VHH binders against O-glycoside alpha-1,2-mannosyltransferase homolog 6 (omh6). Designs and how they scored, part 21

Target 1, 298 residues: O-glycoside alpha-1,2-mannosyltransferase homolog 6 (omh6), of Schizosaccharomyces pombe (q9p4x2)
Amino acid sequence: MYFLILFSSNAELGEVLRTMRSVEDRFNKRFHYPWTFYGMDEFTEYFMSTTSTIASGHCEYGTKGITYTNHLQFILTISYLVHWDLSQVKPLVENNRLYQQRADALAQENLSYVYSPLFHSFQDWVVRSLLYHPQLEYDYVWRIEPGLKLVCEEKKDIFSTFKDSDIVFTNHVCERKHSGIYAMEEAIEEYKILNTQGDFSNIWVYSNNYTYCKYWPFNEILSLKQIRHNQTYTNLINYLLGSGGTYYHRWTESDILSAAFGVLRARANHMESVGFFLNDDVHYCPETIPYTGRCACL
Key: E = the ipSAE of ESMFold2; O = the ipSAE of OpenDDE; V2 = 0.75 times the mean of E and O plus 0.25 times the DockQ between their complexes.

## First folded at step 7 (VHH; framework vhh_enristomig)

Design k1 (from j6 with Y32H S100K; at its last look DockQ between E and O 0.49; V2 from the best seeds 0.00; counts 0 for: pae O 7.2 > 2, unsure alone 64.0 < 65, grease 24.8 > 24.2)
Fold by ESMFold2, look of step 7:
Structure k1 (fold): chain B 298 residues (1-298), chain A 122 residues (1-122)
Amino acid sequence: as target 1 above (298 residues)
Amino acid sequence: EVQLLESGGGEVQPGGSLRLSCAASGFTFSSHAMSWYRQAPGKQREWVSTITSGGSTYYAESVKGRFTISRDNAKNTLYLQMSSLRAEDTAVYYCAKDFKWRGYSLSEYDYWGQGTLVTVKP
């Protein structure tokens, strides 16, 4: 009821294989959890044959052609976008005066990707479509990126140690609040007028007037069961998405999910015992001695 | 440090053609989507085209059928072949290192070139 997600491209096959070897060697060879791969382009036969050879569990590569069916038809087969495809989001950003005006304003706040249809559509796709993807009929998902290296032996089943959690996180990240984040806070203030479930005083992991902290979306475990089947999560997420903030306010998927987890007082557990490096970007070693029988924090 | 150096801009008559180039360095070019944007004087910055790491191409409706984006991963170079140019295509064209299709992190930034001017005579 658990699986591993890896987002990648064919160009990254070498790094994908290194990541998979690390996760398999340190953990998954004992548990055989399946891998699901998603990318912007169709995976080559070589990519699929090579990754499936080193996986100890079933590999699934997102099927092209499953399409999101909107909410205006109540008698529909539910369909989801399997692969991200920029052509489906182009009308949302092209020749859209409000989008361009907001992007200009956000650019003055030194935010990255404010003009990028690719960036905005990915954030929206994760929250709106991926987490409800029909191929993800599992209770939990572990999100993994190419470049991840597990540095500790994980003989216990990581999923079983946290299986009653809504989210298991490796880190949180703190950023300066931008105008889009103030807009999210105002949207949630409006939301609470009509909705009494949740703790609206604790929307972020931490915040003050200038700074907010959110869950980092790399190397995390999410409860799909809770997200999909808790109507309060769905209602809040749909409300936030309905404002268009992923496009007009440069909200990220981690902004939206972190706020939802905060409002609903999610059962959050820190992945303290799992040591990892993510290339040269982030590292965490749970032990102060660099070499032990369990960890090799090199 | 990431560097993006555009070239190939200039003046053309309506209906003319230009090829823009963008030399990239300081990052793994083949793993990133790359995009062209443009900004006309007094106007807002506008998305023109995106090419994925795997070569899939996307175009703004205003340029579809007239512009072709391409990349040479061996030379770390992005291209924009522009044809059937119109006066409204007059703008500074920017090469951009676009989003890698990942969970966003603080270490993943966009980068922009300095731009190259394309002027289509009225």
Scores: ipSAE 0.675, ipTM 0.881, lowest interface PAE 1.3, mean pLDDT 80
Fold by OpenDDE, look of step 7:
Structure k1 (fold): chain B 298 residues (1-298), chain A 122 residues (1-122)
Amino acid sequence: as target 1 above (298 residues)
Amino acid sequence: EVQLLESGGGEVQPGGSLRLSCAASGFTFSSHAMSWYRQAPGKQREWVSTITSGGSTYYAESVKGRFTISRDNAKNTLYLQMSSLRAEDTAVYYCAKDFKWRGYSLSEYDYWGQGTLVTVKP
């Protein structure tokens, strides 16, 4: 029902182990929630053996299901549903000229990974996996990024807290808008026109006129049950994916999901008691809430 | 600071072979997918090949069966073995630090080398 999910590769074993150790020592040793490792490559026996020894709960290792073949010349794409059989793959990005044009434009905006087919494919893969992959059929997932360190001893069952509050996602960050995001806004407006009976809210929360705020998938809980079993979510998300925006406009899975969360008024909260460190720019130490554990913040 | 330095380019006859190298520094090479791109005169930059951190390889249709991407993590070096070269393979070849799903916070810039010129002509 509740799982710790970590997107990883074999090459990240060291960081994964350090992350797992911190999560286990600070939190999971009390609750023994299972770990799910998910990646686009198969995990080695050594990876699985080593990570299993660190986990206090059982470990599951997801299969990729989708290969990177979808990015080849940008002519192949999975359909609205996740295709684990590549024989059913259809072209989605049909306008290679447009792709190059948009990529160049986005590059001029100093946006990273605009020429990376692998990046685009991964974003698409993550979204579709979260929605449809059978190995991710969980109520709640705590997405943990390799390299993340929990820095507070958390004694509360975080999953229970979020379950009781019926929260969909956590921990938003605000980023500079790029033309791809504007394209997403347009796409959603089109969607609203096509779905006139829907109750839609604003797409974005803004910190200023040049930013948009979205959840940051480094340390967050998602209610997959609410997302997967709500056709309003899946329809909108599939519409966005079907537009090819991940390729043409370099949408990330975070952009897509956050947009859907915003439009559909999903409830968000912050894990205020969970201190963490990823890097000098991404970290949090609890300061304003009652202290529930010992923190070692930088 | 991330640095990528391509080498191995040159002039070759049609049907010939070349091996390109890319020396990487400033990041954990073994943890990142790496890619080759190329840009022909008057054309836009196009993707050629990618090798993931896990060792999976992918190729553009135009080079499939002729080019082989590989990496030596101990040397922090990316390679592109090119065979059966054609005139249309003439381009500046760039190595790139490609996407890693770790870290959804993206830098403002992609990391590219300066490129190495490959000229295929009789």
Scores: ipSAE 0.011, ipTM 0.377, lowest interface PAE 7.2, mean pLDDT 79
ESMFold2 (binder alone), look of step 7: mean pLDDT 79; pTM 0.804

Design k2 (from j6 with S100Q Y111S; at its last look DockQ between E and O 0.44; V2 from the best seeds 0.00; counts 0 for: pae O 9.3 > 2, unsure alone 64.1 < 65)
Fold by ESMFold2, look of step 7:
Structure k2 (fold): chain B 298 residues (1-298), chain A 122 residues (1-122)
Amino acid sequence: as target 1 above (298 residues)
Amino acid sequence: EVQLLESGGGEVQPGGSLRLSCAASGFTFSSYAMSWYRQAPGKQREWVSTITSGGSTYYAESVKGRFTISRDNAKNTLYLQMSSLRAEDTAVYYCAKDFQWRGYSLSEYDSWGQGTLVTVKP
């Protein structure tokens, strides 16, 4: 089963409604896929009532809930959260000399959010949620953020169109490698020694000595079926999470997921048939589709 | 562009109180979590407190129970009420626009003001 996921806050309700109206009018009113919302704070009744009014499918709202743990013979504890909160990271970042020294070094590399427990914990939470969140027991998710507008008529079911994909991406981003990215590459080389499944020549979408490219976070379709139930995916992603690199090296969820998809030779396809604007700042217009999409994207 | 202006620092005796303010502009203040950080001379910048857009608050253990973070979204202003101040609270205090749940915000540069100095006298 398929669903749409949107990360937001109550303060963004207006933009959320505009995004939902666009996605509903251009696509989802024909398919009635459910929406799942996540935020840093409990959603207000007003947020839930207004968003559910325009949704054509069921709406679910992530809230503070049960923390799950899974104990194995080698006493590996796997836990995940129903919602994000900052309390779980305090022991990791407070009075931690290595964390603080790494943050200072990364700040000298002109890297943002290096001191932010909020940022680090969110990156960690998103990845763990994709692996374990109980509300995300579906085959595919389309990750959407406020500000997205579909600009073409999407008559075909995009989930059916891309049913053989592990990831369906709209863009990639290229950044200069920072010391944390070199640390991830080293961690993956160490992982390779212990785990022979994977194509370790394809860590990134593209890279050279100084630049790496990864999938644009959000506005992408991910196969949770593969991420959750393929041990090759879960083993590598948990290895990276277990290293603490989201905190010590400022890894983003996009860094971790893109590297995993590269190593695992993910079936990656461009969302070429779906035209969009994001915050009126970035856009994609299907070039290979004739005028049949009724696109207003130029 | 993002602008953050801290104020309200000064000298205070141990056990005293101060209220810091941070005037924010250049972004939708109510949509972002906001944080306070501090940096003592010769030491690393450290996290002090965070308040989410919805008002949930988080504190470092060293300040819990003594500091209170708050925000006024109508005035685009972040506050830090400090009480029971100790010598180890002496630092330059910075406010920060924290992470928003948007993909493109990962490409933004941090903006820091000049900070406001808090000195707790021996």
Scores: ipSAE 0.581, ipTM 0.837, lowest interface PAE 1.9, mean pLDDT 78
Fold by OpenDDE, look of step 7:
Structure k2 (fold): chain B 298 residues (1-298), chain A 122 residues (1-122)
Amino acid sequence: as target 1 above (298 residues)
Amino acid sequence: EVQLLESGGGEVQPGGSLRLSCAASGFTFSSYAMSWYRQAPGKQREWVSTITSGGSTYYAESVKGRFTISRDNAKNTLYLQMSSLRAEDTAVYYCAKDFQWRGYSLSEYDSWGQGTLVTVKP
């Protein structure tokens, strides 16, 4: 089963509708893949009604469905929501002093949201949801962010293309490394020592000595079936989450998943024919495809 | 341009109450989570509370049960009702535009106000 998934909130309805219209007009009107909207807050009836009218396929709506008072409580709540066996659950943040110290250090590196427990918890929630939430039990998901615009007419079934090639994820973004990412490298090395029978590769693909490459969580396809049903993936990801790195080192879900994909040599590709625009800094136009009325790029 | 302007700070006795306000402009206020932070003398800035665009509220453990965050989208204003104030609540309180509740909304830019001073002393 293939799915278009959009992480969103009620407040993003305008962008969601524009994005959906773009995806429908450029692609999904031909295939009618279902949409799943997933967020921290419950979606309103108006949101659900309006988005359903835009979609050519079925629409489903999911939410965390619970509030929390702090990051620790949130973590515990997520554990109850995502994990059916809590016997292995450990506190992700055990040292508040360390958290503050690391947050200060990361702030000096000009990273955003370093003092936001909600940001960290959200990253954790996304990863755990992708791995374990029953509502996301799909073979492949196309994660689409509100504000994304497809700029090419796509007549090819992108999902089938990825499936046929046994692709696990898309990778097309490189960004500056920060000390948190170095901490992740260390964590992975520790993991390799603890798992001596495993066959692990390097964490990152590099464009230079100061960058690491990963998928951008704005427009990517993930094979959830391969990820969810591979114990090596789930073990490594859980190890990283269990280290508290999301909090201490401001790891994002993209960092965590990309690292796991790299270490475990997941097959990565990029949607070569799918042009998109998010903003002036985040966009892609196919260069190898003839512009015979197919694309309208910048 | 995003602008945040805090107000309502002042001196109060222990056990007292204050209500802070943050006037927001330059963006669609209702579309964003908003947060309060504070920085005490000689300490680093710390998170206090957040209210999402959907209305969900979150609090630091140190202020839980004493502080209440709220918002008026029609007025583009964020509030922090503080009660049972303690000496350790003394700090400059900052309003912040938080990240959007998207799966992957990342920004290298955070928007902050200039802050409002809250002093709790006998």
Scores: ipSAE 0.009, ipTM 0.287, lowest interface PAE 9.3, mean pLDDT 79
ESMFold2 (binder alone), look of step 7: mean pLDDT 79; pTM 0.802

Design k3 (from j6 with Y32S Y109F Y111S; at its last look DockQ between E and O 0.53; V2 from the best seeds 0.00; counts 0 for: pae O 6.9 > 2, unsure alone 64.99 < 65)
Fold by ESMFold2, look of step 7:
Structure k3 (fold): chain B 298 residues (1-298), chain A 122 residues (1-122)
Amino acid sequence: as target 1 above (298 residues)
Amino acid sequence: EVQLLESGGGEVQPGGSLRLSCAASGFTFSSSAMSWYRQAPGKQREWVSTITSGGSTYYAESVKGRFTISRDNAKNTLYLQMSSLRAEDTAVYYCAKDFSWRGYSLSEFDSWGQGTLVTVKP
């Protein structure tokens, strides 16, 4: 099975509807794949009724109130959080001298959100949801956010086109390594001592001493089957999450997932045929466009 | 460009009350989580409270029951009602656009206003 994921809030309903209309008009009206929505707050009845009317497939909405029984401990078969509730981060950030000292150090490196419990908890929650969320027991997921607009007619089933891929990406992003990234590299080196499977020489899409490149997560298709059912993959991610690095080292979900895909030498394919805009910041139009009428990229 | 203007600080006796305001512009206020932070002289900046775009509220344990965060999306304004003030509440208070979990630009959170000073005399 395949499905579409959209992260949003009730306040973003207008943008959500525009995004859904473009994806439905250009692609999903032929395939009726389900939509799954997640947000920080419970979705209103108006949000749910409006989005379900536009969708050509079934809609699922993430529920609030399910909690982990041990905030810092990773346990595969016990309760999990559908939405991240900020109350789950209290033991990590409040009255925690190590966390505060690391936040101050990271602030001196000019990193954003280093003091934000909301930022840290969200990164951790995304990775845990991809591993354990019961609504996501499908082979693939297409991660879509409000502001995305498809600009080409997609006659072929995109999921079938990329059925042999572990990740279907739209772009890479390159950043300067901060002290938290060096800490992740050290943690993976320690993990390697215990685990010989994987390619630990290529944890990033690209890197040198000062720069690393990772998959940009805002329009991508992921093989959820590989994420959840490959023991080498899940063991590495569980090791990284168990270290607390999303809090102490300001790791993002894309840092964790990209490094894991690098260690596994994931089969990565570019989403070349799918033209899209994401707000005013990211544009992609397939190369060499004859006058065919398939794309409206301008 | 994100612009944040805090106001409402001042001197107050222990047990007193103040209401802080934050005028926000340069971003879509109604879709953003908003937070208050504070920093005492020579101390680390610390989180005080968060309100989500949907109105859910969260508080640091040291202020729970004494502070109330609120927002007015029509006026692009964030508030912090402070009561039962203590000497340890003395700090410069900053409002901030907090993280959007959609993954928009992270640099907007790095924009700090000048803050508003709250002084609680012992």
Scores: ipSAE 0.505, ipTM 0.811, lowest interface PAE 2.1, mean pLDDT 79
Fold by OpenDDE, look of step 7:
Structure k3 (fold): chain B 298 residues (1-298), chain A 122 residues (1-122)
Amino acid sequence: as target 1 above (298 residues)
Amino acid sequence: EVQLLESGGGEVQPGGSLRLSCAASGFTFSSSAMSWYRQAPGKQREWVSTITSGGSTYYAESVKGRFTISRDNAKNTLYLQMSSLRAEDTAVYYCAKDFSWRGYSLSEFDSWGQGTLVTVKP
């Protein structure tokens, strides 16, 4: 089953609605794929009511501890699924010196949110949720960030296209490398040494156009089924999470998954026909390849 | 432009209490997570507390049980109630617009105010 997933909060309702309208008008009105809203905070009845009126398909609402299905509330205990072994890695609050040292270093590199435990926690939570949260037990998800707008009329079934080719993830735009990424590279090398039976022949290239770089998840399709049910993926990802790099080296979920996908040669594709706009720096317009719809690119 | 203005700092004796305020403008306050940081003389700036747009709160271990972060969205104001103050709490306190619980984005940077000085001494 295929889902449109949006990590959001109640406070972002305006952007969520605008994004949903865009996606519905440009794509989902033809297919009626369900929406899943996921976040750390509980969603209000007003949020659920208003978003449900925009969606052409069903809407699901989940949070760290509480989910809603058809306005039925149930509690999900994620703590046992989202395991963080603190015996090997000290949490941020217990190793303030290291955190501060690394944060200061990364700040000098003009990296954002280096002093934000909330940011780090969110990145960690997203990765673990993608891997283990029961509500996300789907074949494919289309991760959409609030504020995103589709600018092309997409008539083809994007999910089916990806499924037919066994694509694991989409390529988009790479992030810049920072010193924290070198720590990740080191961790990967250590992992390879420890797991000599695995096929880790690929070198992860972080900043390479349309390669194994996992791009910003503003408009991303993921095969959760393949990721979740592949022990090779989950082992590596868990190893990286277990290193504490999300906190001490400001790894994002994009960094972690990019590393895993790159090292493990996950099949990637570009949503070539899907034009979108998030901001002046993050946008795409199909220009050089045929597309199935008409575009109004900004 | 994001603007943050801290206030409420001053001199207090050990064991005393202070309430800091941060007036915010230039962005949708209610949609943003907000944080307090502090910088002691000769030390690096450190995180103190965060409150999400949804009201979830987080604290540094050193201030847990003593400090309380809160917000008034109608007033676009962030607060930090400090109690049982210690000498080591002496610092310039800054409020910042922080990461919100949404999709990952690198489009934002930390925004800081001018800070407000808190001095804890006998």
Scores: ipSAE 0.015, ipTM 0.396, lowest interface PAE 6.9, mean pLDDT 77
ESMFold2 (binder alone), look of step 7: mean pLDDT 79; pTM 0.799

Design k4 (from j4 with S100K Y111S; at its last fold request DockQ between E and O 0.49; V2 from the best seeds 0.63)
Fold by ESMFold2, fold request of step 12:
Structure k4 (fold): chain B 298 residues (1-298), chain A 122 residues (1-122)
Amino acid sequence: as target 1 above (298 residues)
Amino acid sequence: EVQLLESGGGEVQPGGSLRLSCAASGFTFSSYAMSWYRQAPGKQREWVSTITSGGSTYYAESVKGRFTISRDNAKNTLYLQMSSLRAEDTAVYYCAKDFKWRSYDTLKYDSWGQGTLVTVKP
């Protein structure tokens, strides 16, 4: 099991440490699960030494094809699965009239980042590469991002409650469908004509004509076991990524993963007992535990 | 509130040089990737260059070798040094606070300046 932190710079070290301290104090000091860090730039020695001091488990640091541990430096190694690089996505976005026309249309729908190669490549990299990273050798990963603070004591190992068939353990969010989401639904309708494995009647957590609900990609526990070994999942993901919808339709990794888990009829659990704040925007405090003194909400 | 103020645009002869600046405020500048985009009249907005918070740089093929993006995190300022300018570089250039490279930032909006006009004379 790895705790994943995706961040953009060494300059965010303070926020990273506050998040790590919260997770360590509330949960991980009893379980010593390892941390894995990914960023766009090489991590400084100061970043690595400081974060490893806070961690109760092993730390690994991923950059442009290299991995560092909290005890050793390793030689630079080029790897497609580990390497983040805009150069591989640039041919899809520059001098591409269809991409540019779609970006303009999506901007008129008040969607953010529609012109950003960085945004599109991040979404693609998570689905295509990160979740298959060979250094993630455990059955589960907990995705944690800077700015998250656990506000409840977690004495029980939440991974011990997972059944072999569980795929995702997280919260969900509901949004208004945009033209790209309708395009995904159409693509899946076409896919199912020749690919009958899976349940295509309910690809979202919930939806109606105008709204869809999907799994939160931050503070999310995923079964790498199911993701890596389920052929129905893999076939659908390859189809969706091969269509280019991440670039032409602004599909996020959350959109893609949620639809795929829906087709699998994924068992998903709400993080009922895991209270957390994320920046000033997201506050979740479990309703069933206010009388135990286990939470420090507000 | 995020503010991005571009400056440095103007008219230049073919082969000339300009340096664009973008003064940023209202966010932790050093933690974000920053980008330049441009839009010529009648054309779609296109990506020009990105610099990561750590200083790694990326360029569109049409500007590689001629443009240099840089940042000064102490001054909260993004730069674009343009050289060997061509008529096809004529456009309004926009400074943008780009994606922070994490899933949560998907819930946020990109931020743009008002743009600065660069005109390369025929």
Scores: ipSAE 0.717, ipTM 0.901, lowest interface PAE 1.1, mean pLDDT 79
Fold by OpenDDE, fold request of step 12:
Order: sequence, then C-alpha cells, then structure tokens
Structure k4 (fold): chain B 298 residues (1-298), chain A 122 residues (1-122)
Amino acid sequence: as target 1 above (298 residues)
Amino acid sequence: EVQLLESGGGEVQPGGSLRLSCAASGFTFSSYAMSWYRQAPGKQREWVSTITSGGSTYYAESVKGRFTISRDNAKNTLYLQMSSLRAEDTAVYYCAKDFKWRSYDTLKYDSWGQGTLVTVKP
C-alpha cells in the first residue's frame, strides 16, 4: 500500500492545503492514494475537516507515541522489531558542556539551529519514526514538504513506476562539510571495523574534503518496509543514532539517511518527470517535455 | 530580517515571580516554534523552554513546574512566566526563533535578541 505523507502542524494549514491541491490536481486525483499527516501536536478538528475535503483518498492523522519532552531527554534503544521499544532508555545529552561547546563551534561554522535541543531531537525522532514507528510501516511513503507544488501533470503511477526501488528522489543537495559531518564520517569508519557485513563503499553520493552531497527529503519516496526489514540499514542507522551525533554533532535526518543510503548503496531512482516548486531557490522543471505536455514551470 | 526584543527582566527575591516578553518581527511568527535560553555569568548558555507553533510546551528539568512558556500570535509575542524563582535562575534570558515543522527553512535559527537580565537575590 502506498501513502502520501505530510509532516505538518496546525499553523501550516495554508501551505498544507496548497500542497494537497497541487498534488491532487497533478497526480492523486487519478489514483486516490491516502494522505497521512504527522505533527508535533494533535491536529485540530478544523485541520482534519479541511484537509479531508481536499483529499481524493482517505486521510489519517497521527502523533508520536511518546512525548516529545521525553524524547528530548532520552535516547531510545529500539529492538529490531518494527515497533517502539522503550525497554532501553538513556539520557540523550549526558554532557551538557560538551553539547554547548559543540554548538558554539558549529555556530562559528555558520550552521543553523545549532543551539536548539528540539531541532536535534526532532532529527532523531524523525529517523526513528521512519524506521520503527508502527504507523509508518508502509510499502512506500511519499514524503512531501508543506508548500511544495507539482508543476507538471503526471498520469503514471509514481509509486508503481519505482516499485523495485528503496528510494526515489528528485534532487540531492551539496554543501560544505561542517565539523559534525567529519565526525559522522569517522563514526562510519569505526562502524565498518566493527561490522564487516555489507558493502560499505561510499558514505555520500558525492564528496571531497570540503563538500558532500545528500538527499533532500522534501520530495522523496521511501520504501520504508524494505528499509526496515534490511538489517544492514537498521544496524547502521541505529549505530549512528546511538552515538548521539544528532545532539553532539547536529546531524540531521537527511545527513543520517543519506549516509546510510550511500554506504549501503541503496537502490535509488530519480523522479525525472515530476517537477516541483517550493520556492525560487528550490525548484525543478523537467528537462524533457513530459508525456502529458502540461507543465507550469518558472 | 529577524528581530527579537526581550523585556521584563529585573531584580526579584527568591520565591518571587517575573514575566518576560519577547517581541518578534521579520518572520511569520505563528509558523515557528519559539524558545527561551539563558546564560548565567561564567556559565554556558542553556535551553530553558520551547513552545511549538501548535502550542505544545517543553521545559528544561531545572525549570519544570515553575516556568510557563506561552505565545500570542496576534501580537507576535513570546512570554515566559517565571515563578518560585531561585538564585540559580539568575541569568540573561534570550528569546530565540526555533525551527518549524518542515525540512527546509531559509531562515537561520541563530537569531537572538540582546537579552533581558533576571537577578534573583535576597
């Protein structure tokens, strides 16, 4: 079963509606895939009623099973079973001084959100949710950023087109490595020594001493079921999460997953026919005329 | 440009109460989580509290049960109601724009005001 996923809040209803309208008009009106909304807060009745009127398929609204506060304070060790396992909990930030020192260092590198424990915890939460939360055990999940618009008509079933892929993405982004990324690379090297199972060839799709490229998750399809049932993925990701790097090195969900996908040579495909517009800086128009011939690009 | 202006600081006795305010501008206030931080003299900056765009609140263990974070989106204002104040609460308090519930944000987090000083002493 396939699902459209939006991570959103009640305050972003306008962007959510615009995105839904676009996706429905350009694609989903033909297939009626269900929408699932996830957020930090419970969704209001107004949010649910309004979004349901736009969706051509069923709408579901979910929240995390644990309080965000608890997650901020503790690292959860989840078993290899596809469920939340709270049997092993330890403090997320054991060394506050180190946390702050690292934050200061990253700030000097002009990195964003370095002082936000919630941002850091959110990254951890997202990754863990994708891997282990029972509500996200889908064959395929299309993660869509609120505010994103599809610019071309798509008459083909996007999900079916990539049924043999672990990941389907539109673009990757490249940026300068910060000290946290170097730390991640080191952590992965250590992991390779400890775990010889698998082909750990490349950490990033592209990198050099100063730059690395990662997947941008604002328009991405993931085969969560396949990823979850691959112990090589879950072991590596769990190792990275367990290291506390999201907090001490400000690893993002995108960093962690991209590293894992790269190291383990994930089966990835590009959505070449599905253009998108988020803003003037983040957009993609197909290079070739889509088979539908109808696009509204910049 | 993101602008944050803290106010409401002052001197208070132990056990007393104080309400801080933060006026925000330069971004869509209602779309972002907002946070309070504090920095005591000679100590590292520490997280105090966060309120999400949806209104969920979170607190550091050291202030839990004593501090209350709130927001007025119509006024673009963040508040911190402090009660049962202790000497260890003495610090400069900073308001900060936190992240929003999305993967992509063009606005950087590290926007701080000048802070407001809270001094708790007999």
Scores: ipSAE 0.629, ipTM 0.873, lowest interface PAE 0.8, mean pLDDT 81
ESMFold2, look of step 7: ipSAE 0.672; ipTM 0.876
ESMFold2 (binder alone), look of step 7: mean pLDDT 80; pTM 0.808
OpenDDE, look of step 7: ipSAE 0.602; ipTM 0.851
ESMFold2, look of step 8: ipSAE 0.567; ipTM 0.829
ESMFold2 (binder alone), look of step 8: mean pLDDT 80; pTM 0.799
OpenDDE, look of step 8: ipSAE 0.540; ipTM 0.833
ESMFold2, look of step 9: ipSAE 0.582; ipTM 0.840
ESMFold2 (binder alone), look of step 9: mean pLDDT 80; pTM 0.805
OpenDDE, look of step 9: ipSAE 0.009; ipTM 0.264
ESMFold2, fold request of step 12: ipSAE 0.653, 0.584; ipTM 0.877, 0.842
ESMFold2 (binder alone), fold request of step 12: mean pLDDT 79, 79, 80; pTM 0.800, 0.802, 0.798
OpenDDE, fold request of step 12: ipSAE 0.000, 0.023; ipTM 0.225, 0.326
ESMFold2, look of step 12: ipSAE 0.599; ipTM 0.845
ESMFold2 (binder alone), look of step 12: mean pLDDT 80; pTM 0.800
OpenDDE, look of step 12: ipSAE 0.006; ipTM 0.292

